VH-VL binders against Uncharacterized protein C28H8.2. Designs and how they scored, part 31

Target 1, 141 residues: Uncharacterized protein C28H8.2, of Caenorhabditis elegans (q09243)
Amino acid sequence: ANFISDPRSMFPKMVRTKNAFHFLQYFMGTFRRMFRNKTEMIEHFNYYDDQVKGTDCHIQEELDFARFKSYFDRYTRTHYNPEIRIIFAIMTKDSSHMTVEFHVTSQSWFGFEDHFHMIIRAVNDENVGWGVRYLSMAFNC
Key: E = the ipSAE of ESMFold2; O = the ipSAE of ESMFold2 at other seeds; V2 = 0.75 times the mean of E and O plus 0.25 times the DockQ between their complexes.

## First folded at step 17 (VH-VL; framework fv_lecanemab)

Design x4 (from u3 with heavy chain G33S; at its last look DockQ between E and O 0.42; V2 from the best seeds 0.00; counts 0 for: pae O 13.6 > 2)
Fold by ESMFold2, look of step 17:
Structure x4 (fold): chain C 141 residues (1-141), chain A 126 residues (1-126), chain B 112 residues (1-112)
Amino acid sequence: as target 1 above (141 residues)
Amino acid sequence: EVQLVESGGGLVQPGGSLRLSCSASGFTFSYYSMHWVRQAPGKGLEWVAYIDYSSDTIYYGDTVKGRFTISRDNAKNSLFLQMSSLRAEDTAVYYCARGRFYYSDTGEYTDYFDYWGQGTTVTVSS
Amino acid sequence: DVVMTQSPLSLPVTPGAPASISCRSSQSLLDSRGYTYLEWYLQKPGQSPKLLIYYGSNRDSGVPDRFSGSGSGTDFTLRISRVEAEDVGIYYCMQALHTPFTFGPGTKLEIK
């Protein structure tokens, strides 16, 4: 049997999609899976543009890709059983931009439910498909 | 350029059946929810039916529920409305319309109609 | 079902004058976050309807700035700051929160 030891190197990296419903399914699915390990977190962040910007209601500074990844890295170390659902989604008439509000719940180490809202603006790049350009998070605001 | 073209309208007797089609072009049909909307002669607009991109969620207007069936074939870029038990009150121009997929804060699907076809006329008369 | 009403049903206007169309819903179209699920459509003579405004106040692509939507809860207004000859047609409001989706009766805008 011809195979290699690292299962991730056996498969091409995930390619983004031009399909809005597939993007939302994959974004939410990979969001849930990033709580499992760092490999799954990288899969989720493949949907974020390197130039992603955004805010959090408790942080003065503008957030970027590295800061969002750092935030979720810390969050996933202390929380589990994530749920994510769409509250609101709109897409421009030319299908090039999407704004989506999600409600996220999870449990902390002692089993207490925690929650936050996040709003993304995604852009449908003609070559690679949908990617997150802006992210706004509201942790207990 | 987005285009929606309805067909299959015509004259039918009360109690009869008719199948409307809508052919889509200029966009990826499988990305979008679709609707039927009708307009009786000299009257306003009435929403008829909704189908999501995968046919998992379907809604009907109260006046057509139980008599009409909406369906789609994503491989053929086609939307359909099977009408049965037709009544004089079903006489109208029938439009297909492209929607967006989104949710309300109550978890209900909601939409708006960004492109409309030219319409096909159904006349129910003896 | 949510009942939608419009006033006036007929609106003759002089070119260049402002116009306002009122729409009222029998149930609130405002959610707890402040989003409004009201839309406006224009059907020009001999044409299919076209989207003008979604979510109460957002103009669709290509809609001139002279069109604006406002209102909350159950009362909504479409305003045209300067009516042009091309604005002639029937204006419909529609609620998009509660299935079945329902339209208002329409307002026919005519040039005097």
Scores: ipSAE 0.007, ipTM 0.530, lowest interface PAE 13.4, mean pLDDT 82
Fold by ESMFold2 at other seeds, look of step 17:
Structure x4 (fold): chain C 141 residues (1-141), chain A 126 residues (1-126), chain B 112 residues (1-112)
Amino acid sequence: as target 1 above (141 residues)
Amino acid sequence: EVQLVESGGGLVQPGGSLRLSCSASGFTFSYYSMHWVRQAPGKGLEWVAYIDYSSDTIYYGDTVKGRFTISRDNAKNSLFLQMSSLRAEDTAVYYCARGRFYYSDTGEYTDYFDYWGQGTTVTVSS
Amino acid sequence: DVVMTQSPLSLPVTPGAPASISCRSSQSLLDSRGYTYLEWYLQKPGQSPKLLIYYGSNRDSGVPDRFSGSGSGTDFTLRISRVEAEDVGIYYCMQALHTPFTFGPGTKLEIK
């Protein structure tokens, strides 16, 4: 049996959940909080598989974990007040795979308002719970 | 094998109360949302109530709001429906159903019911 | 609340013949991404309901491919290409986009 997070604890440390609803709550919650400091960013990226792959519409090559972390590290130093909303979420019958699209908005330090779409594919690993396997980002595309 | 077993049905007078239970096995109960659905004799299906994994989000059908309370005990793999102020129109077979969990584009819960119990009968008659 | 209707309410069918059941909703079940939140359930005689189709057209595991769902918006169809004896029962559509979730009145499929 995997550790099941207390729902009243919004940011359980060192654990992934096998519950899809809790995963989405924690993914979105830690996404918002990673703009606060580096410790919160580390907790957000705990929900990503180290083999995560993906794309960005302005980048020609496939992105990996290090590249996504680098981009969000830079992004969160220059943006604040994030909002994240689910556009859709689809899960397989056996609850082993999920695809979720988010709409994200934020503000830059110079007053520009940014928004983008983010699509994740997540896998509910038998041993560790839900983790992001694929990430696609579309900044102003 | 996923199993849902309802219990607690019976004959009750109008204005009375009953508590229904649903015992779950063969899956991790705390992973799933749960529903109650009822079917009056010779009639169609009516959705009654929804409860999420942690009991933080609860919805009721309009005909039962204020009279029925859904709850769950994840440690005991159990779902409950406390019914009060019962009326003749509450006479039905009551099913518990497992939700598949989903979000709409506005962030509202959406669901479909992939496993159902065999039902427990509630009869409200004087 | 979203009102669901079904037609016909009773459907006697000769074995091996095709059948279709219509379902209509009072509000659109199509979201902004093009997904349709319409399910079909079958309740066989003496049994609890079972899921057949989700998202308007996706068959649940173990559902024979002679069953198909179609439609968008407010008008939906369940088709059975060749009715078999084990297909008898009551077919319900359900909308799952607008709470409270609501079912159609059911269509009783029977062999004549």
Scores: ipSAE 0.007, ipTM 0.535, lowest interface PAE 13.6, mean pLDDT 82
ESMFold2 (binder alone), look of step 17: mean pLDDT 90; pTM 0.923

Design x5 (from u3 with heavy chain G33S E108Y; at its last look DockQ between E and O 0.65; V2 from the best seeds 0.00; counts 0 for: pae O 7.8 > 2)
Fold by ESMFold2 at other seeds, look of step 17:
Structure x5 (fold): chain C 141 residues (1-141), chain A 126 residues (1-126), chain B 112 residues (1-112)
Amino acid sequence: as target 1 above (141 residues)
Amino acid sequence: EVQLVESGGGLVQPGGSLRLSCSASGFTFSYYSMHWVRQAPGKGLEWVAYIDYSSDTIYYGDTVKGRFTISRDNAKNSLFLQMSSLRAEDTAVYYCARGRFYYSDTGYYTDYFDYWGQGTTVTVSS
Amino acid sequence: DVVMTQSPLSLPVTPGAPASISCRSSQSLLDSRGYTYLEWYLQKPGQSPKLLIYYGSNRDSGVPDRFSGSGSGTDFTLRISRVEAEDVGIYYCMQALHTPFTFGPGTKLEIK
C-alpha cells in the first residue's frame, strides 16, 4: 500500500481503508470506543483529516481538528453508553466523496438521555483512504 | 465498466407468473441499493420496487404491491423480481437500475438511478 | 402519492436554441437537511433512460454543462442552453423523497 503520514504529528495517522463500507463500520466502532479512554479517542481521530473544518449550532466559532478533539474530550468525560446509527450515507458515482448523517445518543450523569445529529463529509484519498473533511453537529437544533 | 443485464422476460398468460433476473458487473454490487422500473408500450416510466444493499428494507409501487417480490443474491451479483398474478397492464419493458451507495439502519431512502440495464420485455396476453 | 407534472409535454426546438422544461410536485421535495429530492432523466430514442441531474441541480458525470437544473420545494426547471441533435428524446423528472417514487409524464424534445 502507498501510505503517507505526517512525521511531526503526536498522533501519527493510522492506515485507513479505501473501502466505503469498512470506513463506516470503523468510524462508528471507534466513535463508540472513544468514550473509554484517550488511546481509543486517538484511534477515532485518525479518521479525520488534519484540515477538517466544521460547525456546531451551540458554538459560534468554526471548529478545526484540535477543537473537535477538545469538544469530544469534554463530551466523553461527562457522557457514557454511546449509540451511533446512520440516518443516511451517500457516495459520489466515482466513489471519491461521501456524505453521512448520524444520530448519536448517550447518557449523562444522573442517567438522562442526550442525543444529537452529526453530518460528515468524507474524501477518499488515493494514498491514505477515507478521511473526514467536514463535520457539522446539531444538539437539539 | 458498470453493466446491468436483465433476463427472464417473455410471453405469459394473465394470472401467470414470471421471474426476472438482473446480472451486475463492474462494481461492488453489495454496496448499492437496487430498483426495478418499467415502461409500458408507448408510455412513461413507472417505479416498481426497491431493495437496499442487505435486503433489510424493501418497497413496492402501489400497482404491484402484494403480487411482486424483489430479492437479491449478493454472492452472485444478482437482482430478481418474482412476478405473480400477472395482468395485461403489467406488459412492459422492465429495467433494473442501480441506486446510489446507500447505508442506513433507520430506513431513510435517498436514491438516483445512475446506471440502467437495456431492459427485458414482459408481455401478458391471453 | 406525490403527483409530478411536466410542461410542456412536447417541445420542438430549432438546433442551437435554448430549451426549458418545467416540473412541479404536489408535495415539497425539500427535506429538513436541505436536500432536494428531484432528479432528471433522459431517454433517447431506442435507449434506456440515463441520469442527467440529481438533487435538483447536480449534473451526473459526463453530462454536458449546457444542461442545468434549478428549483426547490415544488417547482423545478431543466434548462438546455443550446440544443444539439443528440439531445432529442423524452425528459422525465422524478421525486425520490416520498414513497412510492413517482415520475413525471415526460417531455418529448424534438428537433424541428
Scores: ipSAE 0.013, ipTM 0.624, lowest interface PAE 7.8, mean pLDDT 84
Fold by ESMFold2, look of step 17:
Structure x5 (fold): chain C 141 residues (1-141), chain A 126 residues (1-126), chain B 112 residues (1-112)
Amino acid sequence: as target 1 above (141 residues)
Amino acid sequence: EVQLVESGGGLVQPGGSLRLSCSASGFTFSYYSMHWVRQAPGKGLEWVAYIDYSSDTIYYGDTVKGRFTISRDNAKNSLFLQMSSLRAEDTAVYYCARGRFYYSDTGYYTDYFDYWGQGTTVTVSS
Amino acid sequence: DVVMTQSPLSLPVTPGAPASISCRSSQSLLDSRGYTYLEWYLQKPGQSPKLLIYYGSNRDSGVPDRFSGSGSGTDFTLRISRVEAEDVGIYYCMQALHTPFTFGPGTKLEIK
């Protein structure tokens, strides 16, 4: 898996981990922090494989890395106070794949709460560690 | 190769105490919840106790609650069952069983036992 | 406590014939997300129990595809399409949704 360097990044790049609990903690931590600024957004996306694919229930076509990044860039401009919780995390018997469902809440500038579920499939690469290969989002579905 | 090896069984008088141990190898012990399951001579299986990967969540079967304590030491890859106030009905083979990797922030948890040890025998008799 | 029952308690089977074991729970084992928390275990003579089926219908790794699980809610079935000599032993269903976790009484499968 590759990480993406952005010219706007002034911080050290995040490294991946082979430890499942560290991955979950780092994924959620960087998810919350990406609401702060663009540099933190880049750090969160270091946990996504550059060939990541996925879906959203309101978008018919398959989403890729760039579209996910663009979506969250727009989302984080209008939402704040994110909370992210693990509904479940399960792992294949050989410890090479993990499926995680998150419940995400945030608040809009008008004070409404937004709720959605996010399901990832992560792969534990022998050389670099856990990275997100597939992401499904269900906003108000 | 996943291995679970129980020890510490033996003969004990009613009212006595025993400590069972389970040594784990061949997997990352700290990822998994662990269970004790027992089987009285000639009888079926009875779930005894559960402990999650970090010892934050613990459950007991109704027949042992208040008398048995489950614990673990992740640095030593070891699971324990401290048994006290033993009764004749506690006579059984005690199995150590590995739960599935399952984690939830919501505090809801369930499991299944994909690897079992060979068992250690506890006999409670005067 | 959730009461688990099994039928039959004893099941003599001719080699190569199909076998079917019923399990029933006193409470639903289906959660709000659609997962079914019923498991099947086999204890072969002189051995520790081993997992066969989890979540009602998923085979554990290494379990032959002649084993299948079905059912939902409170009624469940384990089916063996062609019984082999190595399949002898006691089959237990277990519920893993409601604490305390509880096993059925077991079904002893024998070759006749």
Scores: ipSAE 0.080, ipTM 0.664, lowest interface PAE 4.9, mean pLDDT 85
ESMFold2 (binder alone), look of step 17: mean pLDDT 91; pTM 0.933

Design x6 (from u3 with heavy chain T110K; at its last look DockQ between E and O 0.07; V2 from the best seeds 0.00; counts 0 for: pae E 18.8 > 2, placed apart)
Fold by ESMFold2, look of step 17:
Structure x6 (fold): chain C 141 residues (1-141), chain A 126 residues (1-126), chain B 112 residues (1-112)
Amino acid sequence: as target 1 above (141 residues)
Amino acid sequence: EVQLVESGGGLVQPGGSLRLSCSASGFTFSYYGMHWVRQAPGKGLEWVAYIDYSSDTIYYGDTVKGRFTISRDNAKNSLFLQMSSLRAEDTAVYYCARGRFYYSDTGEYKDYFDYWGQGTTVTVSS
Amino acid sequence: DVVMTQSPLSLPVTPGAPASISCRSSQSLLDSRGYTYLEWYLQKPGQSPKLLIYYGSNRDSGVPDRFSGSGSGTDFTLRISRVEAEDVGIYYCMQALHTPFTFGPGTKLEIK
């Protein structure tokens, strides 16, 4: 099983989708692009619900949309050449939720490789499609 | 509501052929790997075959390999089992079962059967 | 192939009493990430099987909390804290790590 590249470029990048495979492709694609051009970070964060919550293992407080965006703004200033892979993607029996674990690698500007795991919970809104509701990041934990 | 409905069972002579169908509704069929599982009269469950969502990965149980062919038509929400060279020991109720939606870049398969059909009966007898 | 065994094969139980079913695999069902690929299914009389437990200990949606799964590596247990009349049927364990996937022989639970 693979994700085939095809003329899905007809779908607006900022528009969400109800298709699980398209969501995974677009989420990963926009994730990579936010490292290349800071003006494109908005495209990636369009997949995050305004009420998104989550954790980082080194931070006691629950993180929200603004904190995640600020974190990745700083991270992408000091890292480049991201690679993102799906470790697993699973869906609830009613197809309303998806849990995805990604493995992310990148390089610092000094050439050291960095890596972490990122787990999302996404919700398929009946009207607008898949959006990230929860994000957990595991740097060195 | 997820529904799986098997059909095509019946009485067949040894050495004969039969094609089972499973009609799926209530979910996006093309997301899911699909299985056939069988149960001989008075016996336990035996996994028969698996096909992934794209038909790229197919596995068979040892007792049916070379005689059975699993296939699917995602446009028609249908799963099939073509059985040939049938034997008395193939007599069973055959269940269609949905695998969990699962994808991994490593290609590792992870599954459990979260929905089952009601089954269709195949009897191989002279 | 991975051989799955179950004990007991027949389990008469008094209503309201606890019940325990053992399952053993001939190979470890633990993957490198720490996931255990053992599942439990219940086939009630005259019905198709239904999923109860996945990944060794997780209850499927709608399964009462009186069902619990536990175990490690090759030894697994399904526990019912208080057996009800609706729990009668045949319980199968199954491994989903090594192809071909294989079921245990089943444990028939009956109210005595």
Scores: ipSAE 0.229, ipTM 0.691, lowest interface PAE 3.4, mean pLDDT 86
Fold by ESMFold2 at other seeds, look of step 17:
Order: structure tokens, then C-alpha cells, then sequence
Structure x6 (fold): chain C 141 residues (1-141), chain A 126 residues (1-126), chain B 112 residues (1-112)
């Protein structure tokens, strides 16, 4: 019944879900599609909280919502044919928080396969549903 | 309130069959893998079987593999254990236990049993 | 199969005294990410087992802070800083990394 959208989006509002498996399905589906164009990228980032924070080993400073969007905008210009799969997803007993590790592959310049791991921490808000609060793209940083 | 209620225990002859049920309430049953654990009279705990949320991944303990079948009906919030070729050593209290929410596209599984039922007694005797 | 052992098998204690239960596994319970897949369960007389500790050291919700778990690899300890009468029962360690999952033989804690 209740929903929220990213106020920085120019597109129609998209309702988040409180169902854990729907969130995982939609997160992965929109992740794959963001490689197509900017409209699809906006749809993927509707699953990120405005206050999302995180890290990447190749970028020294902490990333926020805008920097994650900029990072993936640059990444998707040089990579294509993404695949994403869940290594694990675990949830707190009250179903309010979830940690998910993904393995991502893509093709880069000259068609070589590239890969990385991604960990998210998501929160199931009672009013708006699951959203990404933290994102890490490197484990040995 | 998370609740697990086992039923279907009783007295059965060696070589016989029995079907145990576990009724779940107070949580979203379809999120969780489920386990059966048993305890023979005066003995310790033995893990029996596991079934994931979708029935795609199933594991059995060595002592029951080939004789027991775990299944679930997510629409009815129910877990089942079909036991066949029963032996005296299958005499035990059988517990239904909830695993944590854990999902993987790989075959790796890691769990703990955060809620247990009260158990149902199976006695295999001539 | 991973063999789990516990020591002692019987543990009479004076109320208010500390208690320790040891658990050993035949294989490491540490995964490559640094998680330890050892759990402790308490079965009180006439009751079903209940989760006490997971990942070697984390207390389940509602477990008093006088319970603590420690150890890594193959050697683990459950400690009760001050034993109370309500703590009587059988304590089981269990490994949850290698299928089939296996329990220790149990440690019966009793008041002297």
C-alpha cells in the first residue's frame, strides 16, 4: 500500500516489495538491465536507499548514492552481457535485515570475461519495503 | 508467535511405514528450509533430513537415506517425513526444526535450528 | 562424517559457580570467509532442544549474558559464568559446515 520513490528520478514511481524473494529477483533483474541504457539504470537504483554507503577497492574514498551511480555508469559503458547470481542470502530472525553476496560476470574489451563479488546489506522498512543500505564491491580491502 | 506442531507418531512393527507431519504457523513458511531431528530414548540428538524452501535441495542423514522421504507443502504450511522399512533403531522422538533463512544459487548450505517443535514419538516394536 | 566430542559428559556444579564444557570436531569448522559453524543447544528436562549459541560465539535472542561461547577451528568451549538452577539439562554442540550435520554426545549439567 505505501511506497517511496527516488526523488532524483524523472520516471514513474516504482513500488518496493516487502517479499524477500521478489526483492532478490527484482534487484538482479534490474541489475542486468541497467547495462542497456540510462532509463533502465534509474530503475535499478530505485532499490537503493538515498543514504546508501559503501566501498570499492579501486576507489579510495567511501561511495554514496551518486558515486555508485557514476561508477556503474562508467562500468556499463565498457562492459556488456552481465550475469549475476547469489552466493548466499541470509536474513535476521525478525526478517528486517538481509545480507547478500553476489557474483557478477560481464564481458569487457575484446570479449574477455570479467568478474567481481558484491555484498549488500538491505533493510526491510515497514512502510516501503526492501532497500539497499550498504554496498561493498571488494572483500580484501 | 513461531509454532511448530508435529503429529503422526505411534507404534509400528519392524518393516512398517509411518508418515509424520509438522504444521507451521507464526512465520512465512516458504522462506525457510526445514529439518527433522530425532532423539532415541536416553540418547543424544541425530540430524535426520533437510529440505530447502522450494524442495529443490534435499539432504538425508546416512542412517535414513533410501528409507525416509522429506517433503513439504508451502500452500498448507506443512512439512512431512515419510518413513519406510522401519527398524528398532528408528525408535525416537522426532522433532521438526526451522532453519534460518539461507539461500544460495550454489549447493553450499549452512544453517542452525532456531525453533523446534515439541516432538512426536515413534516406537518400532514387534 | 565429522565426529564431535564433548568433555565432560557429566558436570555436577554448585549453584553460583562457573562451568565450562569443551567440544572438539574432527574437522575444522572455519570457512574461507572466517565464519565458524559451531552451535550450542540446551535441552532442559522434559523439553525440546533450544538454540543457545551460533557461529561459535553469538548468543541467540533471550539467552542470558552469563553464557558465552569461544574457540575456532576444532576446539570450542561453552562457559557459564555463574550457574543457576534453571541451567540444568543436556548441552549439545553441533557442527553445521559439513553434511551430514552432526551433534556431540551431550554434557549433562546437574546441581550438586
Amino acid sequence: as target 1 above (141 residues)
Amino acid sequence: EVQLVESGGGLVQPGGSLRLSCSASGFTFSYYGMHWVRQAPGKGLEWVAYIDYSSDTIYYGDTVKGRFTISRDNAKNSLFLQMSSLRAEDTAVYYCARGRFYYSDTGEYKDYFDYWGQGTTVTVSS
Amino acid sequence: DVVMTQSPLSLPVTPGAPASISCRSSQSLLDSRGYTYLEWYLQKPGQSPKLLIYYGSNRDSGVPDRFSGSGSGTDFTLRISRVEAEDVGIYYCMQALHTPFTFGPGTKLEIK
Scores: ipSAE 0.026, ipTM 0.624, lowest interface PAE 5.8, mean pLDDT 84
ESMFold2 (binder alone), look of step 17: mean pLDDT 90; pTM 0.923
ESMFold2, look of step 18: ipSAE 0.000; ipTM 0.481
ESMFold2 (binder alone), look of step 18: mean pLDDT 91; pTM 0.927
ESMFold2 at other seeds, look of step 18: ipSAE 0.000; ipTM 0.490

## First folded at step 18 (VH-VL; framework fv_lecanemab)

Design y1 (from x6 with heavy chain K110R; at its last look DockQ between E and O 0.03; V2 from the best seeds 0.00; counts 0 for: pae O 16.4 > 2, placed apart)
Fold by ESMFold2 at other seeds, look of step 18:
Structure y1 (fold): chain C 141 residues (1-141), chain A 126 residues (1-126), chain B 112 residues (1-112)
Amino acid sequence: as target 1 above (141 residues)
Amino acid sequence: EVQLVESGGGLVQPGGSLRLSCSASGFTFSYYGMHWVRQAPGKGLEWVAYIDYSSDTIYYGDTVKGRFTISRDNAKNSLFLQMSSLRAEDTAVYYCARGRFYYSDTGEYRDYFDYWGQGTTVTVSS
Amino acid sequence: DVVMTQSPLSLPVTPGAPASISCRSSQSLLDSRGYTYLEWYLQKPGQSPKLLIYYGSNRDSGVPDRFSGSGSGTDFTLRISRVEAEDVGIYYCMQALHTPFTFGPGTKLEIK
């Protein structure tokens, strides 16, 4: 009937929160769990807007929702034991936008350690709650 | 033991207002989304409204949108339905119903009504 | 709004006989994860509704195994393998995928 901005998520207005602290907890929790299986990856990407955009230092083209999902699908097949923590979080005065930097560590299947920073810009939509609109990934750059 | 107890029903004139309450016990209220569902005399069930565990997400049925307000107080384990601009067609038994466990790190929520109260009757008549 | 229909609307059964109730949805109830958001509720005379089946086929706790749900997409069936006197009441299907959530019109099961 009246589906709007996030047609892929189950009851898109019911699984996201408008609470900034809960959003960050859920984002980090589902990020860690997406390394477990495809079902958990679907839950993590529920927090991304369909129109999400972003960059990676090693990729010239702008990334979109499908490319981020493909990137993390490949990454999670070759890495395990993820850890994610907040470096900083800042929110606009009207609580409608948030910028957060995360530090992520993981291990490759051969035991090599990896780390990177991830910066998100999230928007608190009136109908859906907090969702990621922009994502920047910084591996060794 | 899960219990949901509605109150605040009664007789009201068209155009009037009424506030329904639902008192919850036997479970952690703040972990669950909550619903109101109504049943007109001799009729089937109609979903009225939903509120998530933190009051961040609220939905209304088409027939009540703009006239009813759902709210909750997690400290008091209470769910509310403020009804205004009441019409004869709002005459019904009103049930509060518990949705599925909502609070998790995954943000997962599954929406079905596993516990219902016994209902409170609202009659709108001039 | 998603329209839910049920057939039959009235279902007289003899004790011990099987019973079957059909439910149809005007839109698919299958989400992208593979979950089916179809539920069955029973309202016994003078009681509030009670959940029987969720996700199309899962029995709620305490529901006898003579109840089963099946179907996918838009067509669903509730079956009772052997009807007992305590099964009398009105059976509702409900979709919980598309807002507003909507119920079927109900099927009245009676002993004849």
Scores: ipSAE 0.000, ipTM 0.498, lowest interface PAE 16.4, mean pLDDT 82
Fold by ESMFold2, look of step 18:
Structure y1 (fold): chain C 141 residues (1-141), chain A 126 residues (1-126), chain B 112 residues (1-112)
Amino acid sequence: as target 1 above (141 residues)
Amino acid sequence: EVQLVESGGGLVQPGGSLRLSCSASGFTFSYYGMHWVRQAPGKGLEWVAYIDYSSDTIYYGDTVKGRFTISRDNAKNSLFLQMSSLRAEDTAVYYCARGRFYYSDTGEYRDYFDYWGQGTTVTVSS
Amino acid sequence: DVVMTQSPLSLPVTPGAPASISCRSSQSLLDSRGYTYLEWYLQKPGQSPKLLIYYGSNRDSGVPDRFSGSGSGTDFTLRISRVEAEDVGIYYCMQALHTPFTFGPGTKLEIK
């Protein structure tokens, strides 16, 4: 029975992009760069809505912005040489929503190759452009 | 809103050539892969050709490969089918169809045709 | 190439009665992510084909809820719970996983 509120972000919001290919390019580019330092991670998470929700195949409960950021903060401290590629990107007929599946590979500090799948649902906000509203991750699923 | 309008059909002799055009409006043409699909009189649908958003990936049906060339001009929101060495069995209504927005780094192509034109008729006979 | 078959090829139906159309593919249309790449199209008399069902079971916008799609792998069904006069035409299934994309032969639905 409650209104869903949209709390203000703690981080400055840049004007994203309304162009679907630019969003895909910038999302992947900032994803790769977030392995370098915290400043780059902040830039990557500018593409995530503060209200982002989602799942992980090993965790029963819903995940939120803070938990996703914590996962990637820990992951980027123990992994390097990321590669990310689009398995597919699909848009609704009205160009308001996009679903993208990524395959991510990286190396751990002990040299083992690691990989996972990541599915996002992005929403094209009329004022700021594409932002991630939903994220599903599949580590070794 | 979304519109696809085919043109360039007509009567042509066997062995002849013909160029079909499809004019697109009401959407960002350069996002979408495009298809040609044909239907011979009294027959079912046959997929003819596909071109991706950037013209990097092109596929043809087996019955037209080597004789037809699909192309696009994103600046003019236009799709084309250049047909040569035409045969009687190429007689059909030719539809321009928009693929769903679909992008993949792997080169895999998975699509469905969410908008179709009204078709243009090609008749190949003596 | 993936061969698509449909049954029946001709389907006369009394108004208000249910109808069922089968489609089979020579290869699986299910990918590793669980998506089924089977589509249904309706071509009404004198019109271009229009999308009814995508990914095996999802109705396109504006398609009445009396239409439903089911199945996975190689065996698929389109059901119309109560046939109406506007439903006449030719129904095609199509696979969109394996290039070249291929259509079934069509099922002509008509009112008795």
Scores: ipSAE 0.065, ipTM 0.638, lowest interface PAE 5.0, mean pLDDT 85
ESMFold2 (binder alone), look of step 18: mean pLDDT 90; pTM 0.925

